# Ledger of designs, part 12: VHH binders against F-box protein At1g11810

Target 1, 377 residues: F-box protein At1g11810, of Arabidopsis thaliana (Mouse-ear cress) (q9sa94)
Amino acid sequence: MTTTMSTLPVVLVDEILARVPITSLRSLRSTCKKWEASSKTNLVGGKATARKSSHVGFILIGDKICSMKLDLNGGDDFVDTSVNQVSAFDGFAISQLFHCDGLLFCISNNHYSNYTLMVCNMYLGETRLIQNRSLFESYQNFCSYAFGYDSSKNRNHKILRNNSVSGGYEIYSLKSDSWKDLNVDLEKSIHLWRLGSVSLKGNAYFRVIKVIEEGVWEYNLLCFDFTRESFGKLLSLPFESLGDEGEGIMVISCVRDDHLAVLYQRDTLGIWISTEIEPNKVSWREFLQVDLATLDGFPDVFIAGRFIVDEEKQVVVVFGQETELDLNHGNAFIFGRDGYFTSFTVGDAPPEDFTSYVPSLVSLQIDKTGKRKARDD
Key: E = the ipSAE of ESMFold2; O = the ipSAE of OpenDDE; V2 = 0.75 times the mean of E and O plus 0.25 times the DockQ between their complexes.

## First folded at step 1 (VHH)

Design e14 (framework vhh_8emy_2)
Fold by ESMFold2-Fast, scan of step 1:
Structure e14 (fold): chain B 377 residues (1-377), chain A 123 residues (1-123)
Amino acid sequence: as target 1 above (377 residues)
Amino acid sequence: QVQLQESGGGLVQPGSSLRLSCAASGFTFSSYAMHWVRQAPGKGPEWVSSISGSGGSTNYATSVKGRFSISRDNPSKTLYLQMNSLRPEDSAVYYCARGGITYWDSKLYMDVRGQGTQVTVSS
């Protein structure tokens, strides 16, 4: 298949969205409005006057998109977690979830070789199905994705895709509803990490592996600038990751839309939050360091996958797995100061790609006919 | 650079056995789940088998379960696929692929693949 413009009928979009409960959408909209009102009240004339006690957003559990509310009480050993499956995506097995500018980008895979890409605005109740260049491309499972937008008026939202096997890059534009090949200069010693990217202020941040010599590598970060459509310089990390066959685990997360956070796990669990972040420059501050060997009752094997930072409570919530193929447990750990830790269960599978929800007024509507004729080939 | 190199394919008769190898370099092999994936002419890729970084957990596609065995030797950074009772339907290019270290579903989360090794089962 060659590149094509979206021809999705409006009736299919309406049918997909009709599966989202009105009460669920109203609850999410109400929560977003309460957050906006609270933020305004708390910050008028000074710093926030009330502690934020909950995190609300979307999360992937198993193959299902869920709305999640996580209430953390400072000093309490109990956590209150509410998780509700979003019925709009019933019938889709979701493999990846990305967020940018209040929009969700989802990858659905009901079979190994059958992928559907979609962008959703949950606040407006709109969805756009994105034509894939080929639904039968043999390398679809080996693609890394990033979601962002450029600096144009009204923002052009874009998806970057790198096929790690072919080494090629391509970019999708919501405004043109089309894919194009992208020539990107990236040093051959630098390899994009499969865990995807995080979107921050329109740009995407990738974990990368830099090969120093055979069998020796290190973690680095790299920004893709959706305005320039190019990668920036390697960004410095707040820890040393240079090693060989014993190298640790690195995970990144977006914190409150304006911070990038990094988690590094080896014998300790370290969390750092950016104090300044731009495509070619970053500065870090340490948030938390946990010596996992000193924690009584902590599992012998734990692989961190996702995390949530709560700066008010001075804790981090870490989701992960106790073996690489353990699909049966949704255990999470909360780490705090002075050796504090506790655990809870979120579901029957580890959560992936949590995003704090912010309402967006970006319309995903397409012309009723769904087609635009190119003036040139 | 992160690299995977498959070997051990060839032409065999139905009912025969073959052992495929995959040599890994440029990453901490023992930290990653590994997969075997195959692709026959004119078809999409088919996941065959997975193994955890420690080797403690393995999974197989229904079509190969009981006939194929996945294993790894972390000190030598090598992945293996022992294929027994081969059938004409097993004819394909076989690829090894790197999974994740933090992924909850390693079958969907493959990021590096080798050049492949051809297996032909014919009589």
Scores: ipSAE 0.012, ipTM 0.375, lowest interface PAE 8.4, mean pLDDT 71

Design e15 (framework vhh_8emy_2)
Fold by ESMFold2-Fast, scan of step 1:
Structure e15 (fold): chain B 377 residues (1-377), chain A 121 residues (1-121)
Amino acid sequence: as target 1 above (377 residues)
Amino acid sequence: QVQLQESGGGLVQPGSSLRLSCAASGFTFSNYWMHWVRQAPGKGPEWVSSISGSGGSTNYATSVKGRFSISRDNPSKTLYLQMNSLRPEDSAVYYCAKEPYFGSSYHLDYRGQGTQVTVSS
């Protein structure tokens, strides 16, 4: 059973925070919206309420996992960001990260044909290394991963792995610490390869391509239900996309851990947030539409990579590549209403991935029976 | 914008050789691993070969190892695949693909339209 800090009793939250290392505690405090709201209302010494918005998560800069806190301060839109390399991953070259239910799933990329899988609870300071199956040893650079949990009372956390080259599927169970082969029924025209997934409410949502005919494809979404261990129906997007257009970029993200957001970039940059999301059905609402050609001083070349939605401030933070020169700088853009945009620097290289983070009490311990034996002696 | 343009395919007899090219633009070519992937009619994509940004590391699928050679020319931003001793089962559309700086995700739009290779008598 798991719960987030935002649903925990105040007394229990205080006890848990006392057990977390101080360096971890600072990066986690602002992920709980109730905590942020309570802190603001309990502040004494100000007659005017300063409006601030904070986002906390993990980012990949090069091959290093870092914690990031992003503060969108006041009505003047002063941006303050802090990025700290996570020392628990020193010695690992991290290629991918996923977040589900307060757990972080990481893939190390020492070489394209070598990999290490690990699940971490950063709040409790626990890590579990996951044994790889030899069958996938030479093809991990074309594996698609998804992280989620089933609806059982104990929330059995699971990892789905698909080798997009061979077409094979397998699933890992955290509870049993074992892999099993999985047969899935997917339309032959639907491909997962080179598209990532996002965890949402225990399920995983994939960016997929649907091949219409040779050389012509379109973007869609597909849900993997970890309870049923099967894919749902192909889900429609709120925009038109065709592969023969050549320039469309689609990115997905979670909003508040209970909504899915999609970004589609071509001549405009559009963001939509789900109003209803389940394995076989989705409905969308437009959040923001930006005409990139009308932005004074905006780069001629921009490729969106990852994004964060701030609904209160009505802005989106987009990480991406301006030109080949941006590989020496970690630049991000903030887009808002009425042509508002600004930029800021995150680090020495553009973020490869970002995931928001909410702490949980999920244990990564495999077996505690041994403690009883020790007590009996 | 990232663009990849494959060329060099054709119709050849078994035992023949072909050299495929991929012209890249819109990114710093030397900073990225590059890959060749092929897709035969009625089958999913099959990874063929990979090369590091500097060209110092290469990997090959078991089915092509010893027959195919991947290389790159960073000044001209071009990726190559030298295919020797071609077999009917090598018939496919060949695509080149890019990875992010330290390769964690692939994007289908990073590959071009492909180049058709047909090996038959």
Scores: ipSAE 0.014, ipTM 0.283, lowest interface PAE 8.4, mean pLDDT 71

Design e16 (framework vhh_8emy_2)
Fold by ESMFold2-Fast, scan of step 1:
Structure e16 (fold): chain B 377 residues (1-377), chain A 124 residues (1-124)
Amino acid sequence: as target 1 above (377 residues)
Amino acid sequence: QVQLQESGGGLVQPGSSLRLSCAASGFTFSDYAMHWVRQAPGKGPEWVSSISGSGGSTNYATSVKGRFSISRDNPSKTLYLQMNSLRPEDSAVYYCARHSKYTYFGVPTYFDYRGQGTQVTVSS
């Protein structure tokens, strides 16, 4: 190595930002404004109405951020899907995508060419680069991340990370543009699942595994409260996973920006939506239950990765892999009541994340005191 | 009770070889991929190498590829790291880590247990 490893991520960050085309950012911003306008008011039957069963957002396909519009209004077997790579991020290999309050938090896992942590406002076309503390993040990304905000005036947006090697916690503040170590209590029996944090009402919800005894575990949810800067109590799930050595798949998603949904796949596919969700309590209702063995033409091997709930159509859109190592097929499935299912192709690889688009007026500019500017009302 | 215990570290000259071992207990060793991770004083932790549960697939960090070799012996529940052509920049505490079985290869991985580490110092 001709460059010291401790400085490599910082040096590469400036080079990476210089590669983002300004024309691509302007085009994306224009597209996002059009999506906002379209989602708020559409004409149906001569009246301005919000279009139901139309989902607009960002999706992570392989290592690339794409814009997606999914339109289910063409009838039960018709899906109009538009997926376009966001060229502003060409050259970045994105491993994780988080959404909070109209902001995207993006993590690169590449060793040297694309290592970065950044927060993006796609509506304003602004990007804040976050100073790296650990070279290890660029290799295997052993940190678990969460994105949220506190209850302070103008919402101080924050990033939590747990370095699973050191066992320590630290928190970044957009307002101060700085990291601080965080003393938090988390039982040794609780293990954070790296792919499973979603932001909801300013807090972050993690998929976790709780070890009950040797060889016996269960899935749970755990909330990190960004105002109190502490974890809540374990939240129970509406299905049994205790001692499930068959390795059922659990994924979580946001519904209507104020509720969680959970998908649990084993021999059946179950979807539940929260009726109440707070840092220390949850209650659930069943949305859909599918017996995968009864579906004619369904793949012999399918592993659910991400999902979208459409309450108007009473369906769930599930993205996944047909083998554990198959990252080259972008098939999605729609499941509904009474054994209804259909499929469509999204892209060249299975989607690893989806986040609904919302506009944000939060400025990512750092003032001369090292503080971000307050959000414009 | 899951336990991982590393051994085999020490003080060696540049160009020397060392073999690290990790004794695993409290779980079905062959069902889990395993990792070696290192951390040098004043620097961030660095992933070094991974091996699948069967031993059929291995991966290496660019900094150690061609010099280090990961292997496992499932009957004895032991993970190994053979380190050749050691350099001063390889000086670190080396940790054995168990891959979380609920994440897939090719996506960001999480490990759920690590050992206490073994110190490797490469100096003249």
Scores: ipSAE 0.005, ipTM 0.305, lowest interface PAE 10.0, mean pLDDT 72

Design e2 (framework vhh_8emy_2; at its last look DockQ between E and O 0.04; V2 from the best seeds 0.00; counts 0 for: pae E 9.4 > 2, placed apart)
Fold by ESMFold2-Fast, scan of step 1:
Structure e2 (fold): chain B 377 residues (1-377), chain A 122 residues (1-122)
Amino acid sequence: as target 1 above (377 residues)
Amino acid sequence: QVQLQESGGGLVQPGSSLRLSCAASGFTFSDYAMHWVRQAPGKGPEWVSSISSSGSTINYATSVKGRFSISRDNPSKTLYLQMNSLRPEDSAVYYCARGYKYGSLWSPFDYRGQGTQVTVSS
């Protein structure tokens, strides 16, 4: 069995892995624990006041992966953010990030039309490069990706891709370090959103368009079950989108690693969080509704891209662009109850992607038999 | 092969009108939202206008609203931009751009044309 790790110079691989010291990642782990402690306090319950809400993840600015720490403080609308470029990815132009079970899945376009796929464990400092197959069309950005794992004892992590040129599906297994073709029964009226999916409890959730008839379509959600290796039923959304004609923006995100959130932007900004989420059923509750026209100083055109829900502070942090091609500022907005609105700057360019992060002990190393080492417990 | 070819630019005086055209080929034009984007010398790209796949939903940048009009003809696979009351600050290279299939009016662009130069000067 060949591995894509053998295609890189050993010096380059060692240099990349050496640039992410464990001490840097330990600070991220500490921040996650502080968030856990804060979320256990109830301000309304009169027990103890929550001090800080901290969010930790990876953000894509331009073509570079950066670590991000966001602290939401009480009083005076104070926001503390730190963004640091991750040197382990120097030399890679990263276009997409996915997170599942403490692993990062990254897509790089490093020269002309050549794409590199990689899975990283940032806590252990491990990286696996993934070899492309004959069904992959490298010329254009025609693939949609999803990251998840099956329900086996040691969780076999998998990557799904749909080649929109050939229409074919294929799935990669981390345990076997190999791709296989996948026969998927999906209605031709259903179109996957090209730029992403969200991993949740081992499965992947896609934003999809269902075409009802010529010029008439609606937004839906669709789950890919990595255990069954099949799509579930279309999942209903808590808002009306039939006849939208692409006027609205729909974005999805994970909350507490076990719930899905959806953001729908049009004249208003609505946020809903799942009360129940399974491959074949969903139920929703409203979290926040904002009338964008009532906000003084809000941009004339804003395109929501990614978001973070903070249930303890009752706010949502939205990353986006003031125009689709505004390359000069990386602004983020915080929306809350009773017309609360503020902004902060993340960097010199709009963020292209964001994913939350929780460390794991999942090993990406291959033993002498060509198999991934089993993780402890 | 996907192709977008702009035309209709030129040198005009302030207050004049121009109609830009974009001829599309190599894809099903009626499945895609389309956009106009401009770039002036020494400045970054600026989004100008977007139109849905059917033509029923249209958005404009504040700087051009009330002066510019976007339209499309799906049978002829052509995108248009009618520019009225042109100002010196409208001087730029104008690009037509394709959105993602069934994407939002504000979706990222996956293809652009070579552009057409518009110069507004006395």
Scores: ipSAE 0.251, ipTM 0.664, lowest interface PAE 4.0, mean pLDDT 75
Fold by ESMFold2, look of step 2:
Structure e2 (fold): chain B 377 residues (1-377), chain A 122 residues (1-122)
Amino acid sequence: as target 1 above (377 residues)
Amino acid sequence: QVQLQESGGGLVQPGSSLRLSCAASGFTFSDYAMHWVRQAPGKGPEWVSSISSSGSTINYATSVKGRFSISRDNPSKTLYLQMNSLRPEDSAVYYCARGYKYGSLWSPFDYRGQGTQVTVSS
């Protein structure tokens, strides 16, 4: 397929050392505003009886970051999708993608360099290379990462890293441009497995496994509080995952930047949305339950991946995870009430992750004293 | 569809060696990192070792480093674990697991075989 530039201006890798985007800030903002406004144009002044829901963000397909616009329309063409590879990353093989506060945190196994950690502000066209403590560490593919910020006035953005081999934790501060070792109070019965974390209101939420006793373990939810730089207590889930084998698939996503959603797949597919979510407190409401075995024509093998909740349309869009999808069903599914489902295709390979997008004016530049420049005044 | 079949386990004495095999099918084996994971009765799963798609990057859990050796043969679609100097603490069901391409989402329990039992007498 033909690669097109994102609506957002991008900064090339060669400009990582640059402190200012190549393009005018006014032109950049105008372009981004047109992209967001265009995603909502069919609502104003038109027929409101065919409500259009639009989702805009970034999706990881293979090793490439793509911009995505997903329109959930009424009528015969219920879903309309626009996916465009972000050309600024063409020299990178992206393995993990995180979004927080309008910033993208990316991990790349660039075949011309060691593992590369970078934070990008796509709205401002700024990219910042994150200095690694050891540039030659081979365990980068097996680290769990999280991206968030603390409650300081100018939000100090931070990266948490857990090495699955050594079990150690490290935290990076964008403000100080430095890593430090982090001593965490995490019971040895709790295992942080390699699955992308989700950032919500500055904190990160992880799928974890808790061993209850020999042969008995379950999924749990755990928040890392970037202000206190510590984990909270285990958060209850609205489903039972208890079993000797733990075969279920748990996935987490955000809803409208203020709620967490959880998906659990065993024989059924269940989706819940948080009504309250804080580092040490959660409550849930049920959103959708689907008995996959009752769906006529549904694939024999389906493993749920990242998903999008659309509360207005009362549907869930679920991307397939590491499965060879049947050609008749595409690589993404929409589930609704009463056994409704359909499928469609995004990109040329199964999607591996998705993040929503919110523009940010946060500057990624720092001065030599380690203080990050404020964007205001 | 993805299929993984482990073999080579057994009951052995401390200090013995075993070689585990995992036959893979239903996917392009050479495109994926592969893992060994073990689970003892009453415990959660424990990561043992990983090998990149090309075989050029290898990692081990601290508990097995220097004793275990992971390898793969991409033409035959087979993953191996050579286990030397076995201890009673190594007793577990051993699973091979397929990783994600480039590791964007990873769970050793999303695609795994039936496992093979390794028992080291105490």
Scores: ipSAE 0.006, ipTM 0.296, lowest interface PAE 9.4, mean pLDDT 72
Fold by OpenDDE, look of step 2:
Structure e2 (fold): chain B 377 residues (1-377), chain A 122 residues (1-122)
Amino acid sequence: as target 1 above (377 residues)
Amino acid sequence: QVQLQESGGGLVQPGSSLRLSCAASGFTFSDYAMHWVRQAPGKGPEWVSSISSSGSTINYATSVKGRFSISRDNPSKTLYLQMNSLRPEDSAVYYCARGYKYGSLWSPFDYRGQGTQVTVSS
C-alpha cells in the first residue's frame, strides 16, 4: 500500500501537525480531509497546545506580526527559537497585538493618524476589518484596548476600548458587528495602562495605576468581564508598588490558559502566578525572585516588556520592551531558580509574545443577513 | 495632536554647558513621565534621562550621571535637560520623548520630537 498523506497513521499526522508552524496550519487543512479532520480534532482537544516542551505563539516585532516557536529543550543549546513573519499582515504596520481564544486582534497604525482594527483567525485565514466610530478616530492613539469573549454558547468575542481623553468606553461585538456605548466608569483615581491587557478565560486583565495622592500611586490589576460587560474590583498584587519606592515595571502574562502571571521589575525581578483568579478575587504564589544585580552579563538597562513562564522547566523568559531606543537589541533573558541565568537573541527588536495559541474555528464572516454562519459541526 | 519640540542644541566646546528645552502640547503634560534620548551618527538611540510626571523620580544613564540634570515645568509644559561638562561623545541628536501616564520610568515612548542637534567639538 503506497503511503499517501491520507494513509498516514493518525499518530504521525498528529506529530506532523504538532510540528507544523502555526501559520502553516491552514495549508495543512488543504492537504486532505483526514488532515483537516485531525487538525480539527487537535484543535478541539487542545492537543495542539500540548507540546509540553515548546512555546508557540504570535509575537510583534517592530510593526510586524511573527510566529514564534520557543523550545527550551533544544540540543546543546538551552534555547531553540524559530521566528517567522506572518504574511497575512503584509502592508499593515501593527502597533498592538492581542490574542484571545485563537483569534488575533490587531491595531494597525498608519503614521499615527489612521488606525485600522482587525480581527484575524489565522487557522481559517479570515480577517475582519472593524470600522471605527467617528468619535474615536481622532484619539485612537490614546485608547486602551481589551479583547475577550462572553460566556455564551458560541463565545461571542468582543473588543473593549476606552478613550483616555473622553473617558468613554465602547464595546464591539463580533456577533453583531457593531459598537455600543458602555456605561461603565472607573474611579477617578484609577487609570488604565494603555498597553498590555491580557485575555484570560474570556476576561481581560488590565494593569492599572491607582493614584493615592499626588505623586503617590500603586499598581493594581483590573478585570473586565466581557460576559457582564463590567469591571471587577481592583485586584491586589503580591508586591508593594507604592509611590517612588515602588516605582518599577509591571508586566502581566498568561500561564497557559488558566493562570495570570505578574512580573515586577525594580532592583529585583519578581514573578508571581495566580492560584485563583476571578474578576473580583485573586490569590498569588511566588514563582521566582531574582536579584538582577547579582547576575553577570545582565545589562545595566533593561525594561521587561513581555515574559513567558515555563513551569515545567521552572524558568522565565523575559523579553524587553520595544522602544525606539533599541536598548535590548532583541535580546531575551532566561531566569531560573538558584541563580540560573542565560540570554539569547530573538531578532533585531524585542518581541511582544502571545503564547499558548490554540487554533479557533470561529468564523469571522458576516452573513449578509446579519447572522453568523455557524458552521454546522 | 501630541507635539514635542526640542530646542537649545548647538555647537559647543568640550567642557561647556548647554540647556535643552522641550515644549510639549496636545496632551496633559503633567500626567506623563518624560524622557530624553539621543542618537549619535552611526549609533543606535541611547536613553539619557527620565523624569516622572511629578518630578519626584529622576534617573540618568551612567554615561551622563553627574553631568546632566533633567527637570520639568508642568505649568509651562516644558521639559529641560541641563548638560554640563560636555564631551565629544555627547554629540548627538537629542530627542524629547513622552512616556506612559503615571509612572514607569521605563515605559515605551509613544511620541518624540524632531530632535535638536548637539555637537561637542573642539
Scores: ipSAE 0.015, ipTM 0.347, lowest interface PAE 7.8, mean pLDDT 81
ESMFold2 (binder alone), look of step 2: mean pLDDT 82; pTM 0.844

Design e3 (framework vhh_8emy_2)
Fold by ESMFold2-Fast, scan of step 1:
Structure e3 (fold): chain B 377 residues (1-377), chain A 122 residues (1-122)
Amino acid sequence: as target 1 above (377 residues)
Amino acid sequence: QVQLQESGGGLVQPGSSLRLSCAASGFTFSSYGMHWVRQAPGKGPEWVSSISGSGGSTNYATSVKGRFSISRDNPSKTLYLQMNSLRPEDSAVYYCARESYWKYGTPAFDIRGQGTQVTVSS
């Protein structure tokens, strides 16, 4: 039970070293902060590589965590991608994946009613199984989750979830290894998106629907502040979404670890990036607007699920499903300026999440001498 | 063509059990999530329960949790809803529905059946 590289499983270390930059980033927390601001330096195949438009991280494909490298430097029609299942998670069926501050939060479903919550530090090779309250074991698909940290020294990482039994909220603290009930409620007119939240600067941002009157709603964003343990005010979006709830698709993502991006798909594909983002304030700029009807060979039915912004190439990589009938292939599209688009295949199922790899020095171990001995004895 | 047909509804007393069935035809049943939706007299439709294509994941409305159980038999292309401890407020027409996608925590449907009436009264 240590925080050094030597405690990592050998198989997991080999997989990380082949695909994810880890060894050059272990030196200092200040280096990690600079690394978060710059994602252009990678260590692959044992050599440091400064590459523009190269993305490395973890993705959820079907029920498996995979490592992914996406290299867009091959020219207009060439995409180099490598995807490999992370064997350390073999035997787990992963239903949801969240990322915050170099830590992965995973939800595993092995049986009809049973699920396991895990937080993983891939850099240190540490995993913490989170004890479920016995009353909530059967309710995995009812819970909306958010992962973040507070502003305290050394960042206390926390998990927010709705309580499907009481209808309230509860919060878990990694520092205390305990759950507590939270006295916060959303107005009945506000509905959280069950497909998850995005962590940004320690807070979690949710896609929400606000019902104005019967049959009339709008998209909004809502921030949960893990320091204050409360929701902020509704944040406006840079596009019009008033109307029937059956219209359009909205997805959110992080850019440069300090900004939000939103994707809105209808007849066009629009991407906006925040210029300012705080719990009670947002401002937006347009990044890309694509008229889908002008794209030769674009599928008639495409549902965007996740996306990556590449500001150097002025493109967006969008992962999604071409139809509810085609769940056997993960197709991705790259959209750019002046009608540029191309496609490539990623794995055997549509990818759900992608997170850029950031090494973390946060220990997930419970106190080895004091509290662990009390539990083990 | 693509069709869903519900059966198993009826008149029962409070506290009784009832099992609903939905026969699917015209599509690859195992590739779709399936849902039960009900509509009480004079009210809008209420989502009741869902099940994934494989049957590995299920969800229930808070009003029916612990009392209702959804299941499916993919070889026979049949969806089931086992309803236990029935209450007068469970009286409604029950529809099975094929999942198109989820939007903001609410399922969207592209196909619904014609419904089966459940009446719970003394």
Scores: ipSAE 0.000, ipTM 0.172, lowest interface PAE 15.9, mean pLDDT 71

